# VHH binders against q9m2c9, part 28

Target 1, 358 residues: q9m2c9
Amino acid sequence: MACIVEDPQRAGQSNETQIALISGVPDDISKSCLARVPREYHMAMKCVSRRWRDFVCSDEMCDYRNEFNLAESWIYALCRDISGGVFLHMLNPFSSRRSWKRINDYPYIPMREGMGFAVLGKRLFVLGGCGWLEDATDEIYCYDAAMNTWFDVVPPLSTKRCYFACETLDGKIIAIGGLGLNPNAKRTWDIYDPLTRTCKSCSDVNIVPEMEDSFVMDGRIYIRGGVGGSSTAVYSASSGIWERMDDDMASGWRGPAVVVAGDLYVLDQTFGAKLTMWCKDTRMWIHIGKLSQLVMKQPCRLVSIGNSIFVIGKDCSTVVIDVENVRKNKMNGVMVCSSIPKTWDDDIDVISCKSVAI

## First folded at step 3 (VHH)

Design c8 (framework vhh_8dlx_2)
Fold by ESMFold2-Fast, scan of step 3:
Parts: C-alpha cells; structure tokens; sequence
Structure c8 (fold): chain B 358 residues (1-358), chain A 124 residues (1-124)
C-alpha cells in the first residue's frame, strides 16, 4: 500500500501538531515500541503521520532493530524484461501470502550486462556493467529499502568494470577484476568504504579475470571465473593477500554458491540440479538432495536467510530449502522444501539476488 | 566552513580513563547524528558508536561496556568517554558528522565531514 500525503501544508504543520509519537508516552518508549513492529507493517506505519514516517525511514530505527536482533531479511531481485527495462522485485519470506512484488518507485537504470549487486545495511547497490553499444561503466546506483527511494548521487567506482566479483565484507563493498577498457581492470579491485565515501583501487597480478561467481566465508572472498568456471582464487581482506583455493573444494563448485551458518552450499547444475555441502572436516562434498528441473528454470540464484536456502529461478520461481538438520549431522540430512510462485510475467529474467535486513 | 576538531588525546597508562572532545562549527550541530571512529596503527577504520540528534546512542558491541558517547548541543561539542583503557585501544580517534534528522536524504549517506583525529597512546 502506497502512503498518500496529499497536502504540502499538512507536511509542514504535522511537526507542530504532532508533539509526541504516541500520545501520553515518552518518545524513547514510543520509538522502542515502533521499532518492534514487524517489517510487513512498516509501509502502513509511514501513513500514520510525518513523524512516524520519518522514524520508520531513519537510520535510528534501523540501528535499534539491528541491535536488538529484530531485523528481518527480505529478498530483492534485480530483474530485466525483454524490452530492456531494469527493475527490482521484492519478496517477504515471512508473509502468509508469499509473493514477488515489483518496486515501482525508482529512477531510470540503464540496461547493462555484468552489473554488480551488493548490500550494505538497509541499502542496495547496483555497480558497473556494460552494454552492446556501451563500454564498461563506473556508475553506481543506490536504493534505500527503508525509505523505498533511490539516491540521486553516488560516488563512482575507481575503475570502469563489468563481469566482476562484487561482495560485502567488513562494512565495505569489494569489486574485484572483470572487464573494462583499462586493461588493468582484470588485475585490480575497488574497495568502496561508506564511512569515508571513498573508493580505493588495489592491484595484484594473480587476480582471476572474468568472474562468474563469488561468496564470502570466514572473512575471505572466494571467486570463480575463467573458461567453464575452472579458475578459482581466494582474497583475504584482513591481510590483503591472495590465496589458492583447496582443489577438492574447487572441483565441487559447479553452480551458484551460498554460505549458511559458516557452511558452504552449492547448487550443482551440471546434470540436473543437486544441492551439495562442503564438509570442512572430511574435505568432501556431501549430497543433500535433488531439485526438479521442471520447477526450476536455470540459471538459478541462491540467497540464505536463517537456516533456509532460497533457490530463485530465472523467472523468480522460488524453492525454499531448510538445512538446519544438515548442520546438526553434516554426513546426511533431511531436505525440506516449499515453493513460492514465479512473478506475473514469464519474460522476466533475474540478474542477481540479495537479502536486505531491516 | 564546516569543521570538526578533536582534542583530549595523549599518552595514558593502561586501566585509566580518558575523555575526548570534538568541537563542531559551521553547521547546525543539533540537527545531526555524530559518530566516533578509530584507526589503530596498520589497521582499518573501526566504528565506535554514534549519537542521534535525539540523544539516542548506539555502540559497536565489542566496545559497548567500555565507552560512552554524549553531546552538548549548547556548546556544539561531542564527547567520547573511555574506561579501562588497554594497549589495543592505541589509535587515532576521529569524530564524524552523520545524517541530518530531516528527510529526504537525497544527497548523502554515511559520514560526510571528518575531523583530523586525535592520537591516543596507551602505554606504561
């Protein structure tokens, strides 16, 4: 539901007439009460008053919810249609009516290939990319999921890049390698720091060019790229050192990857769709279960929330897998699945997916 | 000009307390959230905590029991109280300006104005 505020005079007057967030209750208690309301009601809360809207959209509310473990992770999918439109779809996995919804309040985003998609706090970032008639770009777009608003100005990347690894680690966005007119793009990475609003470029000759997939585990960024995904690299952000990936671990990385409670899961898409888990103790891939190819349109994207893996197909059709039992017994587990229907249009392609906690 | 000036740093013995100050000028101080950030030698920036225009404070969980942030809007001053200092607390301490209480924030996110920092050395 859209929040309708139809009077500019109302907007100015509401701060004078609304002397308390909740009548008869101090603002600090009122804020703690409002911050405990489930996220699904936040849009309705924005329609109550300007002061409620301002608090619900604020960093103060976001910080409160994070500190008290009240934050809810919702899934955001960056999609394109056949006409070249780029837009966001959103899924509330905790809703009784689990369905993908299109986000309509956004500025124009150019249709580009090889864009990065990253999350910092309540904000989504779309970085880089290239077009058929456009070389790689350094442009960044930022969407605030609490405000439901795109920002007008975001500092660019230090280097124009597309088809690069894009991960969040230690409160920073790290964009690694990829293609660009600068030949050094393949051997550089950008670290975007929101605290300083700066993007710093680093370089190393051992970087894998043309990234296909990446994930963060144990303070390291794992990268897969090259022909058929055969080349791997590991970046340690704390030391700034590049490491080699375990060959046995790398050999099982045959599809999209996700980390759940410190354990790596991969959807092996080579012959059908099989969920596998890397067992650190035995250094072996463990088969968890098989997904029907008739339900899942490849390529799939993975997002983890709590003990669940959300497998998002090309058309946004989604399978939810509970892996809690697997973590308790890493040898064998019971895979429990549920489904969420695809979006309204079969011609919608998912580019990337991330969760945003508010 | 918009400016933040930290003071109160210096050499302090382990186990002692220290209070840092940050003097703000060139903007309406009471409209903005304020942050403390530190950088230990050879390390990255570490967020300590913030204080909103309302006085609400939020801290890095690893530091919450050791620090208190406060503000005096009448003097445009931000404070960081540190207790039970350890050698690992040796760092340059920065104050930084956060978001304004008014919406929309169409121009900015994160911290846009930083002080030059004040050095705190914890040694015997």
Amino acid sequence: as target 1 above (358 residues)
Amino acid sequence: EVQLVESGGGVVQPGRSLRLSCAASGFTFDDYAMHWVRQAPGKGLEWIGNIYHSGSTFYNPSLKSLVTISRDDSTNTLYLQMNSLRAEDTAIYYCARGGKWELPRSYYYGMDVWGKGTLVTVSS
Scores: ipSAE 0.012, ipTM 0.516, lowest interface PAE 8.5, mean pLDDT 79

Design c9 (framework vhh_8dlx_2)
Fold by ESMFold2-Fast, scan of step 3:
Structure c9 (fold): chain B 358 residues (1-358), chain A 124 residues (1-124)
Amino acid sequence: as target 1 above (358 residues)
Amino acid sequence: EVQLVESGGGVVQPGRSLRLSCAASGFTFDDYAMHWVRQAPGKGLEWIGNIYHSGSTFYNPSLKSLVTISRDDSTNTLYLQMNSLRAEDTAIYYCARGGKWELPSYWYYGMDVWGKGTLVTVSS
């Protein structure tokens, strides 16, 4: 009987193609199960089958993990080497052997100064910048942390910018001011909306200070810039208007800033290294403590994950401050910190740092 | 020719329910994730939610208890069920095409085809 002989072989081939994510299990249940696997094993999961790889790399995987509150924030440092190459270092803060690792996937990205660095979902964006002989650019590069792959086909900014404020707010990237061939750049800002893949340009008569530092807090973008970091500005995304920063708040912004659980922290390294916090209720700066370990290379970048502040030096050497633990275990005004050593790779400089949740 | 056409909008009283439909044509509907997005008068776009080709649904946390997204791949139709409508739900509602399933592409990440929208007015 020819039909009997052909049918078993076809059934075997169908099973061998792994049409289902998990044999005998509905795909929605399979995806819920796969989404619960810790992020450190996602690379291994990509080796199981093409369907597992596609799911692990998908926005659907990210949506499941976010809904189940399973997303893990890892730190990505945009670095340059002495050859002028640009690449990413990655840190899993939850691993028992916390160590920086170089990401192996990269297209050639031109080495530029004053680039913006922003995160939307699982993606890192590198925007703008200028060269020694090249004026500001409007180019955008995207890295997908789930795919571990760079993409260079991103619609550009509406205005060429370097040394500008670059922040993510309400699911959009906001690029504010900066320098460029167009002298109007310092009075404009771009709102990049990933929903429509478009960039909307806005303008005001006010001069946006040349950006030195910025942070997002309570639906507002705070910018520090100008000569010696003496100028501040506040952008309210909900109203689209510019506000003045509280003078007392501005006076305490004496180093790199980071927001932890809705509160502003500043690392002041003018005379030793100390962490201060802006108390919204009392409207005054509170001394949190002095660092027990000093980051060797400045400028430092700050990234928050949960109740921890990661102080990342220019050479990628890192000091970790547990703000929750400091509140409970501070002794003699000194914060007990852990450390993560610099990488053994090339001589590197950290340009910017962001956390990406997957 | 790729097209999305929304329907079912109109004037509705506060507290009532409304179902919107989106008819898709010109592409293999069951290969794509689909989204609902709205724009209130004088405001920006607000993402409502999506449905993947598998039927998995995800919603804006601010709207999750008030909306349900479903699809009928046999008729190439996307649905948005809205309950307990409020004056603040007055908006133009758009359906949009998301990423193609199992095609690892940069273009997965945004919406590339949009309908012209259907107006929903919640008023007494």
Scores: ipSAE 0.271, ipTM 0.684, lowest interface PAE 4.7, mean pLDDT 80

Design t1 (framework vhh_8dlx_2)
Fold by ESMFold2-Fast, scan of step 3:
Structure t1 (fold): chain B 358 residues (1-358), chain A 119 residues (1-119)
Amino acid sequence: as target 1 above (358 residues)
Amino acid sequence: EVQLVESGGGVVQPGRSLRLSCAASGFTFDDYAMHWVRQAPGKGLEWIGNIYKSGRTFYNPSLKSLVTISRDDSTNTLYLQMNSLRAEDTAIYYCAKGRLGYTWSFDYWGKGTLVTVSS
């Protein structure tokens, strides 16, 4: 079973005029100059002219910034309010005034449980999920962070899923297992390719059914699920086969996970909140430090940027942990913390968090 | 109540162009995405494309070179422009209203207009 995903039409992708981007300057030089402007000014640049807006929103802009190693990772939190509305908050970690900002542009996305949240390039995807009176869905919604706009239409997944693993690997979104009306959903995964806009479905008997958490490390997708988080599995992209996770590694996976510079960190929430790191050399978990449960509202989400881990609480209150010294010296308890206050929207819950580089 | 009425169908010769219209009533037209869907004799439904409140359009890749969708929110009218018609374009063409928050799900359909491409 496969599905064909149609590529969304994007503002500016085919729009080119005869007038110069910058008077007296060739367009290729102008584009090189515009691409070097820090991301925080990109919204202001969109107001200069339609040509500038089209370029700033284009894949070409992103290609220049990636080539010049200028891409900035900003954090996006998918949130719900008490009425069940779904929306995004955004954080620029490089701003002198670090604060969460609400993005008010969104389609009317139904509030669902067990939705997938994935990032490809400059786009965020919200996939699947189920409601109290709604069976699992195959619907996909897409937000373009360069355009600051939701795409109204994205062709669906091949299989209706909720409580599934959702990761990006090798330029594709991989949606693994989960629950659905189709009883085989538990043993299948979808590969969505944004370049060709195609979906491919695969199957394997070793996939865990009900997913709690997942992460990507060294070209492999690690998933945890089942009753009490007791089942783990590893997908190897290079071989296309499923493996068992190292039992010692799996035993320490007791909370949200994040990979920083090739090392796995887990916020162990079993007894309080303890940041731990998996040491590949010794095959042991190393204790890094403790966070107060009184200030961090669980469940927490983890996002890494550079050598920092952003611990995002249920209310968007955020603790930033610098693990550079931990990584270089491997010393227990050596971490530097700072904080970012919650948003002015008091009645929100964070569902998922991802970083988007532009 | 909600009504979608297609018009503009008929017999047309191969290689010619044809424009279909859909008159909408009974709902706030400019709040909804609108779709065109067709069904050839003895075949299933084939999605042609849609247009959003913003004017943004998406097309079935197999049909993209043949069709253009547009809307006029002042007259609550949806249009489908078809060029270079072929015998395989013979079908009943339906106007469909998208559900709010469900872009690929349709809650209301017109009765369709028949397009026959023959010499």
Scores: ipSAE 0.000, ipTM 0.141, lowest interface PAE 17.1, mean pLDDT 77

Design t2 (framework vhh_8dlx_2)
Fold by ESMFold2-Fast, scan of step 3:
Structure t2 (fold): chain B 358 residues (1-358), chain A 119 residues (1-119)
Amino acid sequence: as target 1 above (358 residues)
Amino acid sequence: EVQLVESGGGVVQPGRSLRLSCAASGFTFDDYAMHWVRQAPGKGLEWIGNIYHSGSTFYNPSLKSLVTISRDDSTNTLYLQMNSLRAEDTAIYYCAKGRLGYTWRFDYWGKGTLVTVSS
C-alpha cells in the first residue's frame, strides 16, 4: 500500500544564496549568533526570512548547537486517535508551562502494532509493524523535528518485521529479530545507515525471536523477549558479538526500562508501579519508590532527560521523577515528583515515546 | 464455548444501506473490544473498524465516512451500519473478538455473513 507524503527536503531547499542572513554581518558570525537562540524560539525565527528558515531547519544549525553544547531534548509521543489517524504529540520539558502539544503535520501511516521507533540526530523513524489483517511490513517513515514535517519516502528495511528490538547506536538504527513472513526474520538484524541510506542484514542463531523490550547502555543493546519475556540477550554493535545478560540483572527487568546517566532504571508494573535501579557496583536492584497505580494508565513509556525520568501513561498523562539524589548516593532512594496532565483529547493512545535533541 | 454469529447479510442494491449484527456468547462481552473485518472474492482481508468496551470507535480511514460501528452490551450484540453501498462492498463480513492487551489481535472469529451488492 502506498503512503503519499511530500518530501520536505525538496520543499526546504533555498535557491537564493546572495541575501545576507543579517544585514552588515558575515554569514558565519550570523549563524553562530542564530545557533545560540533557545529552541523554543526556533519557530519564530523561521518567520523572519526564507534564509533564516532554511538555516534553522538545516543540519548545519544542529551541528553548531552541538558544537556549542546547546542542544535541548524534547519528548515526542507517537499517538493514535479515534479517527484512525497517527500523529505526534510534543512536550518541551524546559517550558514554564509544561503541556503536551499536537504536531499539525502527520503521515498517512496505517494503525499498526509492533512498530519500531528510533531517533537519529533530529529525526524520528517509525519502522515495520503489523496489523491483524496486515502481515509484517518493511516500511519506514521519517519525521524531521527541526522542520516539523514527515518525509515522503524512506528506503525500507531489508526484512519485513514486527515486535522487534529497535535501537540507535553509533549513528545507525539497528532492528533485531521479531516476527515476519520470512521465517529467518526471527534470527536476523538490519543495520540502517542514514548517511548511505542503505540497509544491510546480518544473522545469528542465538537471537531471541519476539521482542518485548530493549535498551542501550554502555555501547550495548539489551533485549528481552520470547515466551513470557523469559529470554534476554546483549548485542555489542562495535564488535558484532552477542553476549549473555547477567541473570540477576535480567530477573529485575519486569517493566519498561530507561537509562539515566549510565544507570538502568526499570518501572516494575507487576503490582502497581515501583521504580527500581540496577546498582552495577553491588549487582543488586535498589527500590527507589512507588507510584500510585490509580493515576497511571498502563502500558507506560519511559523517557529520560538529564536527571529526570518521564513516565508517560497510555493517555499521555505524565509523571516526572527527579533521580539526581539516587545517582549521587545510590542507596538513598529519594524521589521528587511532579505531574503533567493528559492531553485534551481523551480518545488517544500513546504508541511510543522518544526524546529528540536540537 | 466462545461463539460469534453474524446476521443481516444478503443481496442489496447499490446506493442502499445495510445493518449487520453479531451475537456474542461464551465470554464477558462488555470487557472486550470487538472488530469488523471483510473479505471480497479473490482478495485479502480488509479491517473495517473496532469498538472498545468504552464505546470508543476506530475506523479504516478509507471507510470512515461510509460505516458506523456500535454495540449493545445488554444484549451482547455488535453492529455494523453501512451506507451508500457499492459493488466494491461485496464481501463476506466477519465479526472478531479482540485479545486482551492487543489492539490488532483477534482470538475468535465468526463464520461470516455474505453481502452482495448488485442490481
Scores: ipSAE 0.000, ipTM 0.136, lowest interface PAE 19.2, mean pLDDT 78

Design t3 (framework vhh_8dlx_2)
Fold by ESMFold2-Fast, scan of step 3:
Structure t3 (fold): chain B 358 residues (1-358), chain A 119 residues (1-119)
Amino acid sequence: as target 1 above (358 residues)
Amino acid sequence: EVQLVESGGGVVQPGRSLRLSCAASGFTFDDYAMHWVRQAPGKGLEWIGNIYHSGSTFYNPSLKSLVTISRDDSTNTLYLQMNSLRAEDTAIYYCAKGRWGYTWSFDYWGKGTLVTVSS
């Protein structure tokens, strides 16, 4: 009986592993050299030989680069276009030509609303969602950023859901609540484990149904949802229990959230755009600065890289805020900004954004 | 046809060592990362570790001091050496083939071999 063949590039690579990576050099030394090459050259390296391609695309190289602090975080935006499809845009924030680039890959993801977007290692996952002619789905799509390839078969969620919280924690994707044809979906969460290709479903009466926003901080998933974003909850993965969010902390969560070096930042979009930070020591929100609404299309998405927050508008126009001075010096509450223009693509909407380190 | 056949399981006393083998066929063995995964009675799957085609190994941190994974590409065989076995190590042990470049996803599994640790 035939076993499932799920890696489209597998058959083309098998004959290369028997030759040396670099002639006259031991493979362990060759790998150390190749792994230290900046990420911008990895595409060129994949053209040298199948064995270089195999290594560059491998978890081995990714793990080596992460271990030795060589990994570079690039930003991936999940976008929806007017032609009825979903695709990825990518930004290298370290490039002198900082500009968004469309990823031209197959398969094309169906146009859906309320999809989850998650990152584990070098992989991006698009989960769930619903459409005008389609109820909520359990389908998952996976893009490998090192291979630049979409995988054709990924095990589904245990529960069909849309407009749910989607976060990564402890090497797993956690999909919490949301809407679906199954009325019990709103009180459940799925723990998707890529190591075993399994999806475990859990339930709790305290889970709010429709999710608007979420973030991970200190081993916990923070969720905001319900009508107008009025409900908050905290999931503790280590204990498997739901906790109440600090009321003072919750009262300041009035827009997209991002964690930078262990600190929570929120872009308050209630009136204008105002960046605030939660101070754990004093249990108070600190005003960081204001951002012009004329520059950014709301709703914005936030991604952190190092000490910078990338504020990505609905049209993919981007503002970069440096918060290093805020963390080090309470006397200098000044936002240092630069900008990256939107792409030349047809009218697009940014659905979600994540960074991927390779 | 890809086949993975585990062997070496059985009853073993606490504190002893055991070596499991996995015979692979139907693919170019030395092109792929290989994994060991176990399932204790009434528990979920637990990843033990992997070995890349290069010989580099990565282990579950909770098990690193207790296990060693090795491979023999000339015989298409994967090994799991277990030391200082405890009752909690009683499980079915599976050999799994990684996808090309993917240490986090398995496309083929063996039938498993049972290890029972008891006095």
Scores: ipSAE 0.000, ipTM 0.246, lowest interface PAE 14.2, mean pLDDT 78

Design t4 (framework vhh_8dlx_2)
Fold by ESMFold2-Fast, scan of step 3:
Structure t4 (fold): chain B 358 residues (1-358), chain A 119 residues (1-119)
Amino acid sequence: as target 1 above (358 residues)
Amino acid sequence: EVQLVESGGGVVQPGRSLRLSCAASGFTFDDYAMHWVRQAPGKGLEWIGNIYSSGSTFYNPSLKSLVTISRDDSTNTLYLQMNSLRAEDTAIYYCAKGRLGRYWSFDYWGKGTLVTVSS
């Protein structure tokens, strides 16, 4: 059966009417007008009427905005507080007051280590993980960024895993390796299709069991893990085959990675914080610049929007680096930086960060 | 009561075209995105694509060049046009009513129509 998820805001009787979205205006024109409104006003639009709310929350509006290049990427940080609570912080990078804001929708998410964090369309997924008092889990939690709500019920993964690689490719979530009670988990990957509620489990003896990091580039998933983070592999989704990673490329992968305009960037945190880029033409790592350890708290997370890299510290303090000119000029060692202050919440830790385009 | 009734399936030769229909009743058809989903023998479900009330369509990238989805809101009918049929297109084809704001969630699903691609 297809995925059935109850929406708490639509539980009970749905008021479905054929009332016009805008009086005197055909719905197709009204929808095109509403879809062009900047994302910052979408919450206010949801307060106008039930039909406006339904359209603003709809896949139709999201798909229209993507088709006409109207979609805006906002950053979501999965955080933990001192009480063990898990929650989301959100950053609108286009806001004049660019500041982190806590999302106030509060379904309980257990405090877990080694969780996956993935984005498909307008939805954020939190997958797997383990705890001090629990083995690896297959549970999935889903947040809809257009509705600003968590889903009540989400189908689980086929395999319980923690400390695994979690990436999205071709409309699917791919969960690779990790630790679990299932001995096969060490050499398996799950391809989770949220459209069909299906999870395909595959296996290969060469997969690294415990993952530290991963990234997607040129239709391939790169993974790094194992003892000392020295084992790497590349998954080709088109062929379903695992390949060896370039040794020179792998040698420079010493921290969080992000892909910007087809180029791989890594924040090397082994001795300070140094942003480096993999140059495909020369097959060498180039050093772009150093970041101050004084103002950034490790471990840092990376998110890209356009030609900018957002370096998000453990406390949500953020440094924005424009790499457009660096990408074009191999001799450019100067970065244009701006900063966004940490949250007012004390004793929070960032677990993972992703961008969501709406 | 919501009902979705698929039709147009049957045995077709490789390389030919086929159009499937889905008759919808029991809800305001014009307000909902409609989906086509298929299931090949011994395989999982595969999402084909959807169409919004505006006529905007979105397809599974692996199938985009092979299928076209359309709708007739005056007759509450959804269509799937398939071209250049191959043996791997043999499947039960389902019509599904989308939920508002949930691209991967469906309220109702038809009983399906079987398409067999064979010479």
Scores: ipSAE 0.000, ipTM 0.165, lowest interface PAE 17.2, mean pLDDT 77

Design t5 (framework vhh_8dlx_2)
Fold by ESMFold2-Fast, scan of step 3:
Structure t5 (fold): chain B 358 residues (1-358), chain A 119 residues (1-119)
Amino acid sequence: as target 1 above (358 residues)
Amino acid sequence: EVQLVESGGGVVQPGRSLRLSCAASGFTFDDYAMHWVRQAPGKGLEWIGNIYKSGSTFYNPSLKSLVTISRDDSTNTLYLQMNSLRAEDTAIYYCAKGRFGYTWHFDYWGKGTLVTVSS
């Protein structure tokens, strides 16, 4: 993401003509102090003054927080209720209150199947998809997690797509394959830069049309799709070419995947839920443990924060698994570290989940 | 105060060309990317293209061969040149200002100008 560059002349004039951020304190020191306030208080800070709101919403604040190693990863779930309304739920995993909160901002997002969900910096993107009465779309919707506001309009994708792989890599959104009115969509990928609207469309016969799952690991995008989810492929960003996935690695990819500290974890949701890890050195899958189907409503979504895997059920009920010591202890049984109950809203379905660090 | 005023719309025959203008005021025009967006009757918003402060242009691939965006920074005016107009090009055309550093976010819009393509 590109940061807003403050005009040096106007920055100086602003400090002279505007009320100080903190009375009696130079603005550079004030900004350092404000950046150290925990993320949960940022909404309250926006209510203090226009200058505080502008700073809290700025890339400058994000830069300070990253430099001070203060950035907090919060989880955002794109959900649908029983009325078909689409909205975001948010979870602060570091809060003592640890509960899902509904975001009540009201942009109209049509409920579509096969939508992409991606994160770049402090922004969340909802891309593409199709409906029962509509073919694939190129529409994009954007939410800014620092501003807590949806954008009114976002430039569209170059190609209409649904059921495609959607990943972020090197500051760009990469949309691979999927279905659409254009037959070539099935074997193409687009590199979308929302700042510059630079679109690069490429094609390869090895791209599987209908995608079920994808993940990013070691600068590569892994995709799984096709009939029964049996077809896999790997896109290498460094070479710009498609490669074959390790057959042994592919054989264990039987559910949602997440990368934690450079290691691949898969929740095998075939008849229950089994967490497994791919061992690169031995080229074998290691069984970690089982989750009860009675506790976790499938299909589940996975998000990693630090050394923890957040398993988010269909109803937003969440189980947290610490994998820091799994390999050290060589234990096949793992106890669930903690749980977060579902929302009390009626019949919510989780569509997708991502973490955003601010 | 920031203001964008579109003009040049009206009824035009299929196959003809039309140029729309957008007069900008209240900001330093040559520092910002500018966009054209349209909305056909009963349809959603469709992004047409943009032009950066450098003069570089990017277009919706579905429309690239049919439109040209240009700017005159001396008069604070944005232009949209449309060629080979079709009935499906009937829409309200909006001028939009990109936010500094966030060209995909439009912080100000004009009220639009109606283009009707019919015989």
Scores: ipSAE 0.000, ipTM 0.117, lowest interface PAE 18.8, mean pLDDT 77

Design t6 (framework vhh_8dlx_2)
Fold by ESMFold2-Fast, scan of step 3:
Structure t6 (fold): chain B 358 residues (1-358), chain A 119 residues (1-119)
Amino acid sequence: as target 1 above (358 residues)
Amino acid sequence: EVQLVESGGGVVQPGRSLRLSCAASGFTFDDYAMHWVRQAPGKGLEWIGNIYHSGSTFYNPSLKSLVTISRDDSTNTLYLQMNSLRAEDTAIYYCAKGRLSYKWSFDYWGKGTLVTVSS
């Protein structure tokens, strides 16, 4: 039951030695070769040398893979067990044997409610939240998916908040509204900039204090909150102002939302589970299909990869829906589904899910 | 130069309490998470717990009811309070500065302070 600690002196020693990445090959050619290796082998590559590990974990490799359309999106689920332990499960959707796997590095995150979960590049952020014996917090925890390691220090939010909207836009994390003891928090939002490691606060009267859901589409942040989702607002990044949401669009936002190839999809969980899509051209909701509540545990989380929606149940049981045909022919709602079984860990609950491209 | 200096070790009787201190210098103390790690004779390193810059603490579950970690950023000092000491708590106790990129990796360690629990 003892925790194993890495020796920092050995890590420093390996970093002091300069050698060629690949014997007989210039480093620029070597890097292009390493960057083209499928993500499933990146863990093995980190075991070859410190120089390979440093490159595999670097922004340079991630930027190269994104530029040449080599990046693979994997799904990360933030989970808790019955004992209150918080940890990550991961799903490689490109694996021939699709299965949820527990991440080997153990997160040191306190058990909290109403936490934000956001992705910037290769990193996952867990922000804010509150506990049974504690008020809202400003703490941020960071997991680097290329390193497969949690950062032990991240500068906090400028405002303590829980049950808030948390989205990424233009390379920044935006935390909007929520609950806290500070009366200013209900009308404020924080912009966390990873380049400067700073958090800037803004304020607007249109911000709803208690958030239920949010999504980003076409450079705008959509938020829903209040009793029964009665309050909605839209932030426009280009104009810097908050706007009223289209009433017809808002009327169909009755469950978790996800954006796939520029189109909004909502899993309406009001009576049963039915997938709907917002048609921008006609300003109408299109019914795509129904999911059986007998096989999916609510509440569900949605993640999009390519033209697919991953519907992740409370127990991590997952349904994959291909919506390409709906985008091409909005008159024919053909729902193509496959399934991924729940994890072997009994009595886990999914808190939030995000995809990370590396 | 970064320096971490542990103090407060010594010989204590079983069932007693002891508080260890770690004086930090050479870096911005209130920007970093700090850790306590121990090594019993002939055994490997055992992580005790950490305290983030925010004051939030995490403990080894096997030790949570027996230890408390705190910090005083005005004096650049880290503390470890230990209660109900047993013979198996005999170890060298190290203060360690956390790294920004690795939860389990430390860039600086103190020399350690010996705690001997004997009757």
Scores: ipSAE 0.000, ipTM 0.151, lowest interface PAE 16.5, mean pLDDT 77

